VH-VL binders against ADP-ribosylation factor GTPase-activating protein AGD1 (AGD1). Designs and how they scored, part 5

Target 1, 225 residues: ADP-ribosylation factor GTPase-activating protein AGD1 (AGD1), of Arabidopsis thaliana (Mouse-ear cress) (q9fit8r1to225)
Amino acid sequence: MHFAKLDDSPMFRQQMQSMEESAELLRLRCLRFYKGCRKYTEGLGEGYDADIGFVNALESFGGGHNDPVCVAFGGPVMTKFTIALREIGTYKEVLRSQVEHMLSDRLLQFVNGDVHEVKEARKRFDKATITYDQAREKYLSLRKSTRLDVAATIEEDLHSARTTFEQARFHLVSALSNAESKKRFEFLEAVSGTMDAHLRFFKQGYELLHQMEPFINQVLAYAHQ
Below, E stands for the ipSAE of ESMFold2; O stands for the ipSAE of ESMFold2 at other seeds; V2 stands for 0.75 times the mean of E and O plus 0.25 times the DockQ between their complexes.

## First folded at step 1 (VH-VL)

Design m6 (framework fv_modakafusp; at its last look DockQ between E and O 0.69; V2 from the best seeds 0.00; counts 0 for: pae E 11.8 > 2)
Fold by ESMFold2-Fast, scan of step 1:
Structure m6 (fold): chain C 225 residues (1-225), chain A 117 residues (1-117), chain B 107 residues (1-107)
Amino acid sequence: as target 1 above (225 residues)
Amino acid sequence: EVQLVQSGAEVKKPGATVKISCKVSGYTFTNYFMNWVQQAPGKGLEWMGWVDPKSGETDVAEKFQGRVTITADTSTDTAYMELSSLRSEDTAVYYCARSRGYYFDYWGQGTTVTVSS
Amino acid sequence: DIQMTQSPSSLSASVGDRVTITCKASQDVSTYVDWYQQKPGKAPKLLIYYASNLETGVPSRFSGSGSGTDFTFTISSLQPEDIATYYCQQYYNLPFTFGGGTKVEIK
């Protein structure tokens, strides 16, 4: 849309190449980011497994049986703590699932989306470029001895080829800009959704532990006496 | 003209570390990711990892994690790949290759690394 | 990781023959498959990108097709200078993975 101020064909080509390189670089960075998202999601899953391992070990002191030894080592208190820790583990698994959906699954889909418009525009641009280059070469080879009718035809062909080239260039720029915009908005949605998922996770965890705070303080007071 | 020029052949003992360079010219170094590809004798191509020279961000394939360090020096337009704890199976030709959005368009000439006891 | 299974491992054909190489991805890679030519002792050279696009300066006898999981690379009329190993590569997701290669020889 904003290419009316480009006076020279070489500058127009340079601007197009810059936009194309930027779009390509953006794709590579999105792939790199996607790999980071997969690793983060994997880490969340491993964290959940470790938490369950800790809780299972703690349950040996939980007093789920009327065992005098377990009761002596805080069985009823340990039962309450293990229940809370298992619930927190569930919140972590929900977070992992939400992050996987919003970052990993959706991000890869839109980064590699099938963009027929860009592919078509690129092919048209390549053809127009070849035609324009051939017409320019013929024009630059014109001699003072060249017949006027032949020279007129070559000049007309050059003008036609240039117009077609400029239209193809504009369409390619438009297609690339639209593709970039879609990727930008999808990226922002994915990241924002992930931040919201973390907010929900911390809020749920906080509310669970906050509700238990009086009990925790009571147990700590008894343990110190 | 775009050129990727790699450092010369290396012969190392098992357990040693090797560092290969890839010096670029003819384009803006920070506009393209740089990849490293391994090719063992008589075998195919295997992607090792890449670096974004502008951010310094890297990704390394799982097989090479913990042993490979990829870096980029924007003051000299040079990418590096360092492979530690060398084993006989690391004997290979190592290539640097420039990433464009859909492919690797330019490759270095390759650096032969031989690991022998 | 995405596995790229390339077939055949090697082939021998006469000058002027049509040669076809197949590449199968373990999952959908859309059209993000590239084809490279590697001659002995040299670095790979890009021939086809984005499944079907011919790289600048590459002879028109080379072509590619396919989408999703099945891809083909064709040399319409084999020439002596085409003796090389050809590799497919998926560029859809990290880590990037290559096919095992197809060695093309002339009878």
Scores: ipSAE 0.493, ipTM 0.809, lowest interface PAE 2.5, mean pLDDT 85
Fold by ESMFold2 at other seeds, look of step 2:
Structure m6 (fold): chain C 225 residues (1-225), chain A 117 residues (1-117), chain B 107 residues (1-107)
Amino acid sequence: as target 1 above (225 residues)
Amino acid sequence: EVQLVQSGAEVKKPGATVKISCKVSGYTFTNYFMNWVQQAPGKGLEWMGWVDPKSGETDVAEKFQGRVTITADTSTDTAYMELSSLRSEDTAVYYCARSRGYYFDYWGQGTTVTVSS
Amino acid sequence: DIQMTQSPSSLSASVGDRVTITCKASQDVSTYVDWYQQKPGKAPKLLIYYASNLETGVPSRFSGSGSGTDFTFTISSLQPEDIATYYCQQYYNLPFTFGGGTKVEIK
C-alpha cells in the first residue's frame, strides 16, 4: 500500500495554543466584568440604604402630627411623599437583586461551564499526539532489511495513529469554537435580562410618580404662594 | 523567546513613591494581561492587580487601592506599577507576570524595593 | 476573598520519596488551581495548571489532582533539584489568591 504523506504537527500545535489563549483571555475579561457587576449592584444597595435614611430623616422632621410647625409645613403631604419614596426604594432593591442574579451569578457560571469539555478534548488530543509521534518514529526507523510483514504492520499503525490524531484535532478545535460561541450567547442572554430589569424598574417608577402628578402640581401651586 | 525585564532595585524613604517598569519582548504585548505580585521577605505571594494593555483598563486588589497605579504603554511595550506613600511594610520583591488566561506563564526577574529611613 | 489553605508549611524528605502537598479552598473553585515552584532567589515557575495539567517542559514526576475545594500536588520521586517552595493559586474569582507555600527540603 501507498502511505499517506505526514502532516506538519508544529504549525497545528501553535494554532491550537492560539485558540486556547484566546478562550482563556475571554474568561479573564469575564472575571473583570463580574467584579464590575458586583460593584454596580453594591452601589444600588447603597442607594437603597441612602433612600431609607433620607425618608427616615424627612419623617422625623416633617411627619410629626399635632406639632404646629409640622402642620404648617404640610405634615400629611410629607407622609404621602415618604410613602412614595419608600416604594421607589423597594423598586431599587428589586432591580439590584435582579441584576445580581441575572448578570453577576451568570458570569461565574459562564466562565466555569465549558472547562470540562475542553479539558477532555485536550486529554484525547495529547494521547493521540503521543501515539502518532511514536508511530512516526517507528516508521522513520524502517530499514530496507525489515521483513515485509513487519513493515506493513508499522505502516498500518502509522495510518491508524494519524487518523485518530486528525479526529482528536477536529474534536478539540470544535470544543474550543463551541465554548467561545456559547459564552457569547450566554452573555447576551444575561445582559438582555438585565436590560429588561431596568425597563421594569423605570416603568414602575414612572407609573408611581405619574399617579402622583396631580398631587405634586397642587402642592407646588400652594408652595409658590 | 518571551521575556519580561523589570527595572532595577530601589531604595526609598517612607512616604516616597516607587515606579517599577516591566518591558516585554518575544510576544504581542496587547494580547495578554500583565499582573503584579508582591512578595515580602520570608512571606508568600500576593496579587496586587493587573492591566489590559489593549484597552488600558485595570484592576487593583482592595489592600492596595488608593496607593497603586498600574499602567501600560503600548508604544514601548512596557507595563508600570507605581506604589505611593511607601511604608516599611512595603519592603518586598515585586514581580510582573503575564496571564495566559487562567495562569501566570511568564514572570519578570523581580524588583527589590527597600523602604528605610 | 477566597482563602487557599496550604499544608504542610514545610517538610523534609529523602531523595526518591513521594511528596504530597495539599491545598484547601474556602469555597468551590472547580478546577481553577495552579501550582508554582519557587527556587531560592528566583521568580516562581508554573508547574501545573487546571489542577492536573503539566506545563510544557515540566518533568513527569510532578502531578496534580483535585476539584472543588480539595487539591493535591505530588512529586512521585523527590530529586535534589526539587528543593523549593511550592505554592497553589486559585483563579476562579478575583482577587487571585495564593496558598501560604510549602518549603520542601532534602534530609
Scores: ipSAE 0.007, ipTM 0.577, lowest interface PAE 9.7, mean pLDDT 83
Fold by ESMFold2, look of step 2:
Structure m6 (fold): chain C 225 residues (1-225), chain A 117 residues (1-117), chain B 107 residues (1-107)
Amino acid sequence: as target 1 above (225 residues)
Amino acid sequence: EVQLVQSGAEVKKPGATVKISCKVSGYTFTNYFMNWVQQAPGKGLEWMGWVDPKSGETDVAEKFQGRVTITADTSTDTAYMELSSLRSEDTAVYYCARSRGYYFDYWGQGTTVTVSS
Amino acid sequence: DIQMTQSPSSLSASVGDRVTITCKASQDVSTYVDWYQQKPGKAPKLLIYYASNLETGVPSRFSGSGSGTDFTFTISSLQPEDIATYYCQQYYNLPFTFGGGTKVEIK
């Protein structure tokens, strides 16, 4: 959400508070999501390891020359099956890496970068506010009898404190707006990209097994004799 | 004023279950996570897990997985931690603590659980 | 899990002394470290969040610094009411983990 008005008002400060609360809740959700993402990708990695183990066992069962079991099980067709199963495992590893890259990196960047910047900007704004309030109180305490050089110094300090306060305020607005923009759009895009990665994974798997269909049917027809 | 008020001390036998409550006031319960922290006698602090009162979703530290259940009741603004299959090592003070995204800004007074045969 | 190694485990100092407590993370935790004070028989109290931010109502003699793996908590002038155990905590990744604590006593 965009700020409705940038002047320093009660409404402006309420909007800043609301956006900070939202960013903090989203950070907690990102931490949970990151843990879930890592568990999911570890599961894909374990699945890949199991795929390789299965294919190795199948090759040993059917892959030796002069082995009567190998001949009886249609050796060249079994080789085509083991090659296809290895390739499916490769597709799974690609999916694993895509999920890590698209989700993990974005989740950590938000938590470590964007929320960090919001908190640093708030700290600077709070300090600048105190300095400005103090300078304003000194200025309001001036008397007609105050020496001209002392009064000039107090007025210069007020000007400097006001400038720093306004710079800190605008920086905080910028940090909050960036975090809100990422909340609205970037995470939805990352999740959608993850869904597309899954779509591509299943498409590649289907196309590969479709090439195997004649050999599958040949073996099934032979086995029913 | 934000307050987290926990249920009173408990004495339990090994194998029993304890359920500790943490009733909140002075803020919107569903806007913050509720955490639980264990402190054994003379020992340090250990995070047990949290619940998001809005969704009911929880996360539990691996050490406590399978024995602890963390819940929230938004109709009474109360969080609960239930620890089952109690052992003497579970003798400790248990704290609830509120968080938004990181630090724990408000804590309950603590609930002492003593497990003795 | 991220291990937080806090030292010393205890210390004894005079009123007015500068007290320094350190906390080392087993991996980079950026600035996601809090410091808590726990007085005997009481619940912990947040003093410092995000490595260096002073919580509202906490005296300015308390401060924190650090990033990455090395963090420092300082009491610039120890007071009698500062007798407590102090804990660091990381919240960079789940599970959240605490340091072992530092018991601060008056000589």
Scores: ipSAE 0.000, ipTM 0.546, lowest interface PAE 11.8, mean pLDDT 85
ESMFold2 (binder alone), look of step 2: mean pLDDT 93; pTM 0.947

Design m7 (framework fv_modakafusp)
Fold by ESMFold2-Fast, scan of step 1:
Structure m7 (fold): chain C 225 residues (1-225), chain A 121 residues (1-121), chain B 107 residues (1-107)
Amino acid sequence: as target 1 above (225 residues)
Amino acid sequence: EVQLVQSGAEVKKPGATVKISCKVSGYTFSDYYMNWVQQAPGKGLEWMGWIDPEDGYTDVAEKFQGRVTITADTSTDTAYMELSSLRSEDTAVYYCARGPYDFYYYGMDVWGQGTTVTVSS
Amino acid sequence: DIQMTQSPSSLSASVGDRVTITCKASQGISNYVDWYQQKPGKAPKLLIYDASTLESGVPSRFSGSGSGTDFTFTISSLQPEDIATYYCQQSYSSPYTFGGGTKVEIK
């Protein structure tokens, strides 16, 4: 009897195995991406610290009129440059924070959060499988001497269990597919948001330095003399 | 602070039934599965089964099917493991352990202190 | 059932040594392996899940690797407090079987 063999179909087992392997591969890739994002934001933080160190070292040459050393090395010019570099440093810290929020935090929430939908579908599927197996065993025990009303109940129970099993199977497949689709949209949004954050960072840095360009050129011309 | 507190040691005769409790605190009981693990004296760990407290769904290892009943009472945040038809081979420490909480994370991250069950004449 | 074969069953090493424990699954289990530490008279403690992910609060000297059927647990620099029995467990499918354990002692 073909319908009694439905839950033990080699094709069904192969489909379930394939989907579970796909979900696992997606999970591993998300974890790898998350680890990469963490390393990137850590690098941005180290860069910020290095920039502040450079600015602090240069700041000693930006003293006032009463400091002979600072006057000898163009103190007012150094002060203007250290202020600009410190502002660029704050732009880097804003970039780090934005990247961390858009990539690391959101991705981690998705990996852990959307798993609840898959977990619930898996749990329902497991329960439906057990119920279907039990109903099938009862159906296979039917005899010609079994009371008509009892036989009818067992057949109806089997039909209901099979329907529930098929619905649970479909919902598990759907949950896995939806998780994969959601990850796609989350990745696109996170990556695009990260690119926008970089654009804003470079634009702010450019605008600050561009405003200073006439002054930079004047100082360079003077120094070249 | 998340804690799993188990009932005290039991001494039983062969053929008796033992029921061990595991009371949880510090988290939402229904959010995590509850596992039961057996460890015979001087031996390794053996998984017995788990329960989802949210709906009472259980999965029990074949070795213990027919003898083990795992239940959960959400009104008291307590899981139970009942082992019937006790034999001397059932002498062991029994642990409850929390997990999993999602599809991808299956580790058992919080464990009870263990309950010693001795089966002797 | 999936069998987890753990080796060695026991080992002795000096403080500061690199300790390696292996675990082999009887079939492919992807990366669904967890590692536990059990000290005498105490309950097990989760150290690593998903083959290589370190549990919160666990020292960085512990690490795991592997996929498919072959898995490795490493302590990069053994400390006195690491004396314990270590267990692998597959979390791929029920029943969630444990390895036989590896007793780690200091020379």
Scores: ipSAE 0.000, ipTM 0.416, lowest interface PAE 15.5, mean pLDDT 80

Design m8 (framework fv_modakafusp)
Fold by ESMFold2-Fast, scan of step 1:
Structure m8 (fold): chain C 225 residues (1-225), chain A 119 residues (1-119), chain B 107 residues (1-107)
Amino acid sequence: as target 1 above (225 residues)
Amino acid sequence: EVQLVQSGAEVKKPGATVKISCKVSGYTFTEYYMNWVQQAPGKGLEWMGWVDPQDGETDVAEKFQGRVTITADTSTDTAYMELSSLRSEDTAVYYCARKGYWDYAMDVWGQGTTVTVSS
Amino acid sequence: DIQMTQSPSSLSASVGDRVTITCKASQDISKYVDWYQQKPGKAPKLLIYAASNLESGVPSRFSGSGSGTDFTFTISSLQPEDIATYYCQQYENLPYTFGGGTKVEIK
């Protein structure tokens, strides 16, 4: 009997190649993005440690009610400043944690799950293609003189190999389509989530310092005198 | 097929310098960090440092700072680890291992290079 | 540096037994621990990444669990080819640090 090509149309092969190239490019760019983010989150962690060091220095230097500035304002203003700085430090740690979570749990899961699955599906497809091609060649070599039991075995092997090939092809197409459809959502969610985390961080920091503004102005006015 | 192939065994005198290579194939060299791990005879694994082949950035564990230089040559897809001022305590098997970002583990390792420091 | 304390240092079990190895970090490392198998004269092989994820091609009898500071590695039914030394490794902070290793032998 006549069999079609192992791959369907040239267009089908071109589409698969294009999608595979797109998935690999996405993986490479996600890994580069992870590097940038890891450096950023490491910087945030170092910043948090520096913030704690600064707060500890202020607490050791001038947190008592005998401080002239604190006396002038009826309370230990320095204590309020150290509390505010410590809170800003915790906001920075929350930002770091949120950025890390979005990259680790969203983008890395996408790359390790969906994009990685494309590579595994391709391996299975390649193996199934070879097996199907071999079974098909055996079948095409059958002669009328071939023993009935041998011919039956070859026909059964061909049917089995074709089924495996079709399943592997379907799985590869499914994996590629799934990765393609998810890449926009996963990337945009990670980026927008990061921007939202920064917005929250700066908003909290601003609100805290804005409440301190009267005390800052009073201390500055006192120092100017 | 991803492979990391290391240079052959070395025998050095105390005070000498050794340079070990790790040649990669089957993946994009600049996509992964290359780590170096020391294992003394009958002992456990100890991380020495890494290089990022994309920009040449390195990080080296405190124990090896001043004696270890880790480099990468993107023209030959080869990473290097150079250890100077060798002592008998440096007798060990040295491994290279690639590592991705975050949850990407050290999934592919070189076969190891034995360095013996003997008078 | 983050210290990784691995226990036991060695154990002997029979084929088919459940083997459990533990690893304790000196500080919170979330889920950032990997587990490796090393056979005599060979390079380490990744088995588990990010505390609980099975590496591709690794038999399902291997598993990992835990978070924070306490982590467990389990072989549900020990096979002869599993005789090796097993290591945990944290990647929360540089320098990366390994546990002391657990040597698994068959009695």
Scores: ipSAE 0.000, ipTM 0.427, lowest interface PAE 17.6, mean pLDDT 81

Design m9 (framework fv_modakafusp)
Fold by ESMFold2-Fast, scan of step 1:
Structure m9 (fold): chain C 225 residues (1-225), chain A 119 residues (1-119), chain B 107 residues (1-107)
Amino acid sequence: as target 1 above (225 residues)
Amino acid sequence: EVQLVQSGAEVKKPGATVKISCKVSGYTFTDHYMNWVQQAPGKGLEWMGWVDPESGYTDVAEKFQGRVTITADTSTDTAYMELSSLRSEDTAVYYCATLDYYWGSFDVWGQGTTVTVSS
Amino acid sequence: DIQMTQSPSSLSASVGDRVTITCKASQSVSNYVDWYQQKPGKAPKLLIYDASNRETGVPSRFSGSGSGTDFTFTISSLQPEDIATYYCQQFNSYPLTFGGGTKVEIK
């Protein structure tokens, strides 16, 4: 009796375990990053509130022609400065909203996404592995005295179990590979999008303040002596 | 104030199943993984596994696979750890602990649940 | 799995002494090492996170340092209330692993 060579690679199971561990480490790191992003977004919101408070206080020096303190402290120029600072505060709020959308909302979905697909694939693989092992055990116990119809059934069951096992193995590898690739892409896109939002924020801030440069220079020249 | 409150001590016979609860208050339950840690009498701490309350996904240490089921009920903000086929070696204090991955630590622990397996 | 080797397993020191405990990881864990204090009959309490950061409300006599594979926890001036078992824990990869613990007693 010929014994068909079976592929029951223990190395494959070790590789799958390593891939799943790497995926969970990625989820762990992403959850930590998510918490940091929420803290950063909260800080940006507090910064906006502080900026508005500062501007409101400064507006007391931008009063009309009948306020001698406002007249003494630059009047219309102070008004232009408060308008610019309020606009910058608005830019910070836009940045906060963009960071929240690009990082916090996306990253939480990223952390929890595709887990079900991988979990299902792993369950199917485990079930197929048990079935294959059982079929193989029956095949290995086969004797020459076993009825031909029974032997044929056992060989057919082994073939079917092996095919199912190989399909489940391929599906698990595919699910793990796809999940990792998708998570890496989404993570990089979220971080890059956030950096682009910062670039846009600083560019808008710079352009606004650049327009204010004549007024800044006017005040500085006066203050210099 | 963040608190984890665990169910009371259990005495079980070998082969029985025990289910321990961990009630959460003071934070958003779905924001953190809930972990379970075993400590046998006079011995150190051993991580058992975690559940993500939002997704229901779990990861269980190899030593406990097949006997441990970790679940979460978001309607009651309660996590559960069920250990089946109890052995004398499972006599231990079991802790739930939340992991704040922002700085990577078990910053909040339950008070512990003593499980004694005795015939 | 990452093995965390903690030493010594036990020590006795006098009040006011400087106590040092070490943990060695079998592979790099970056700076993701936490230190816990466990008093008899109580749950562990976080003292140090990310190798060197002191948790809120923890006395300044407790400190930590290290990165990669070698980590140190120090109590600069031992107090009677510091009698406890101390554990390190790596938070770099699953499964999460703890050191064997160091029992600190006063002689």
Scores: ipSAE 0.000, ipTM 0.388, lowest interface PAE 20.7, mean pLDDT 80

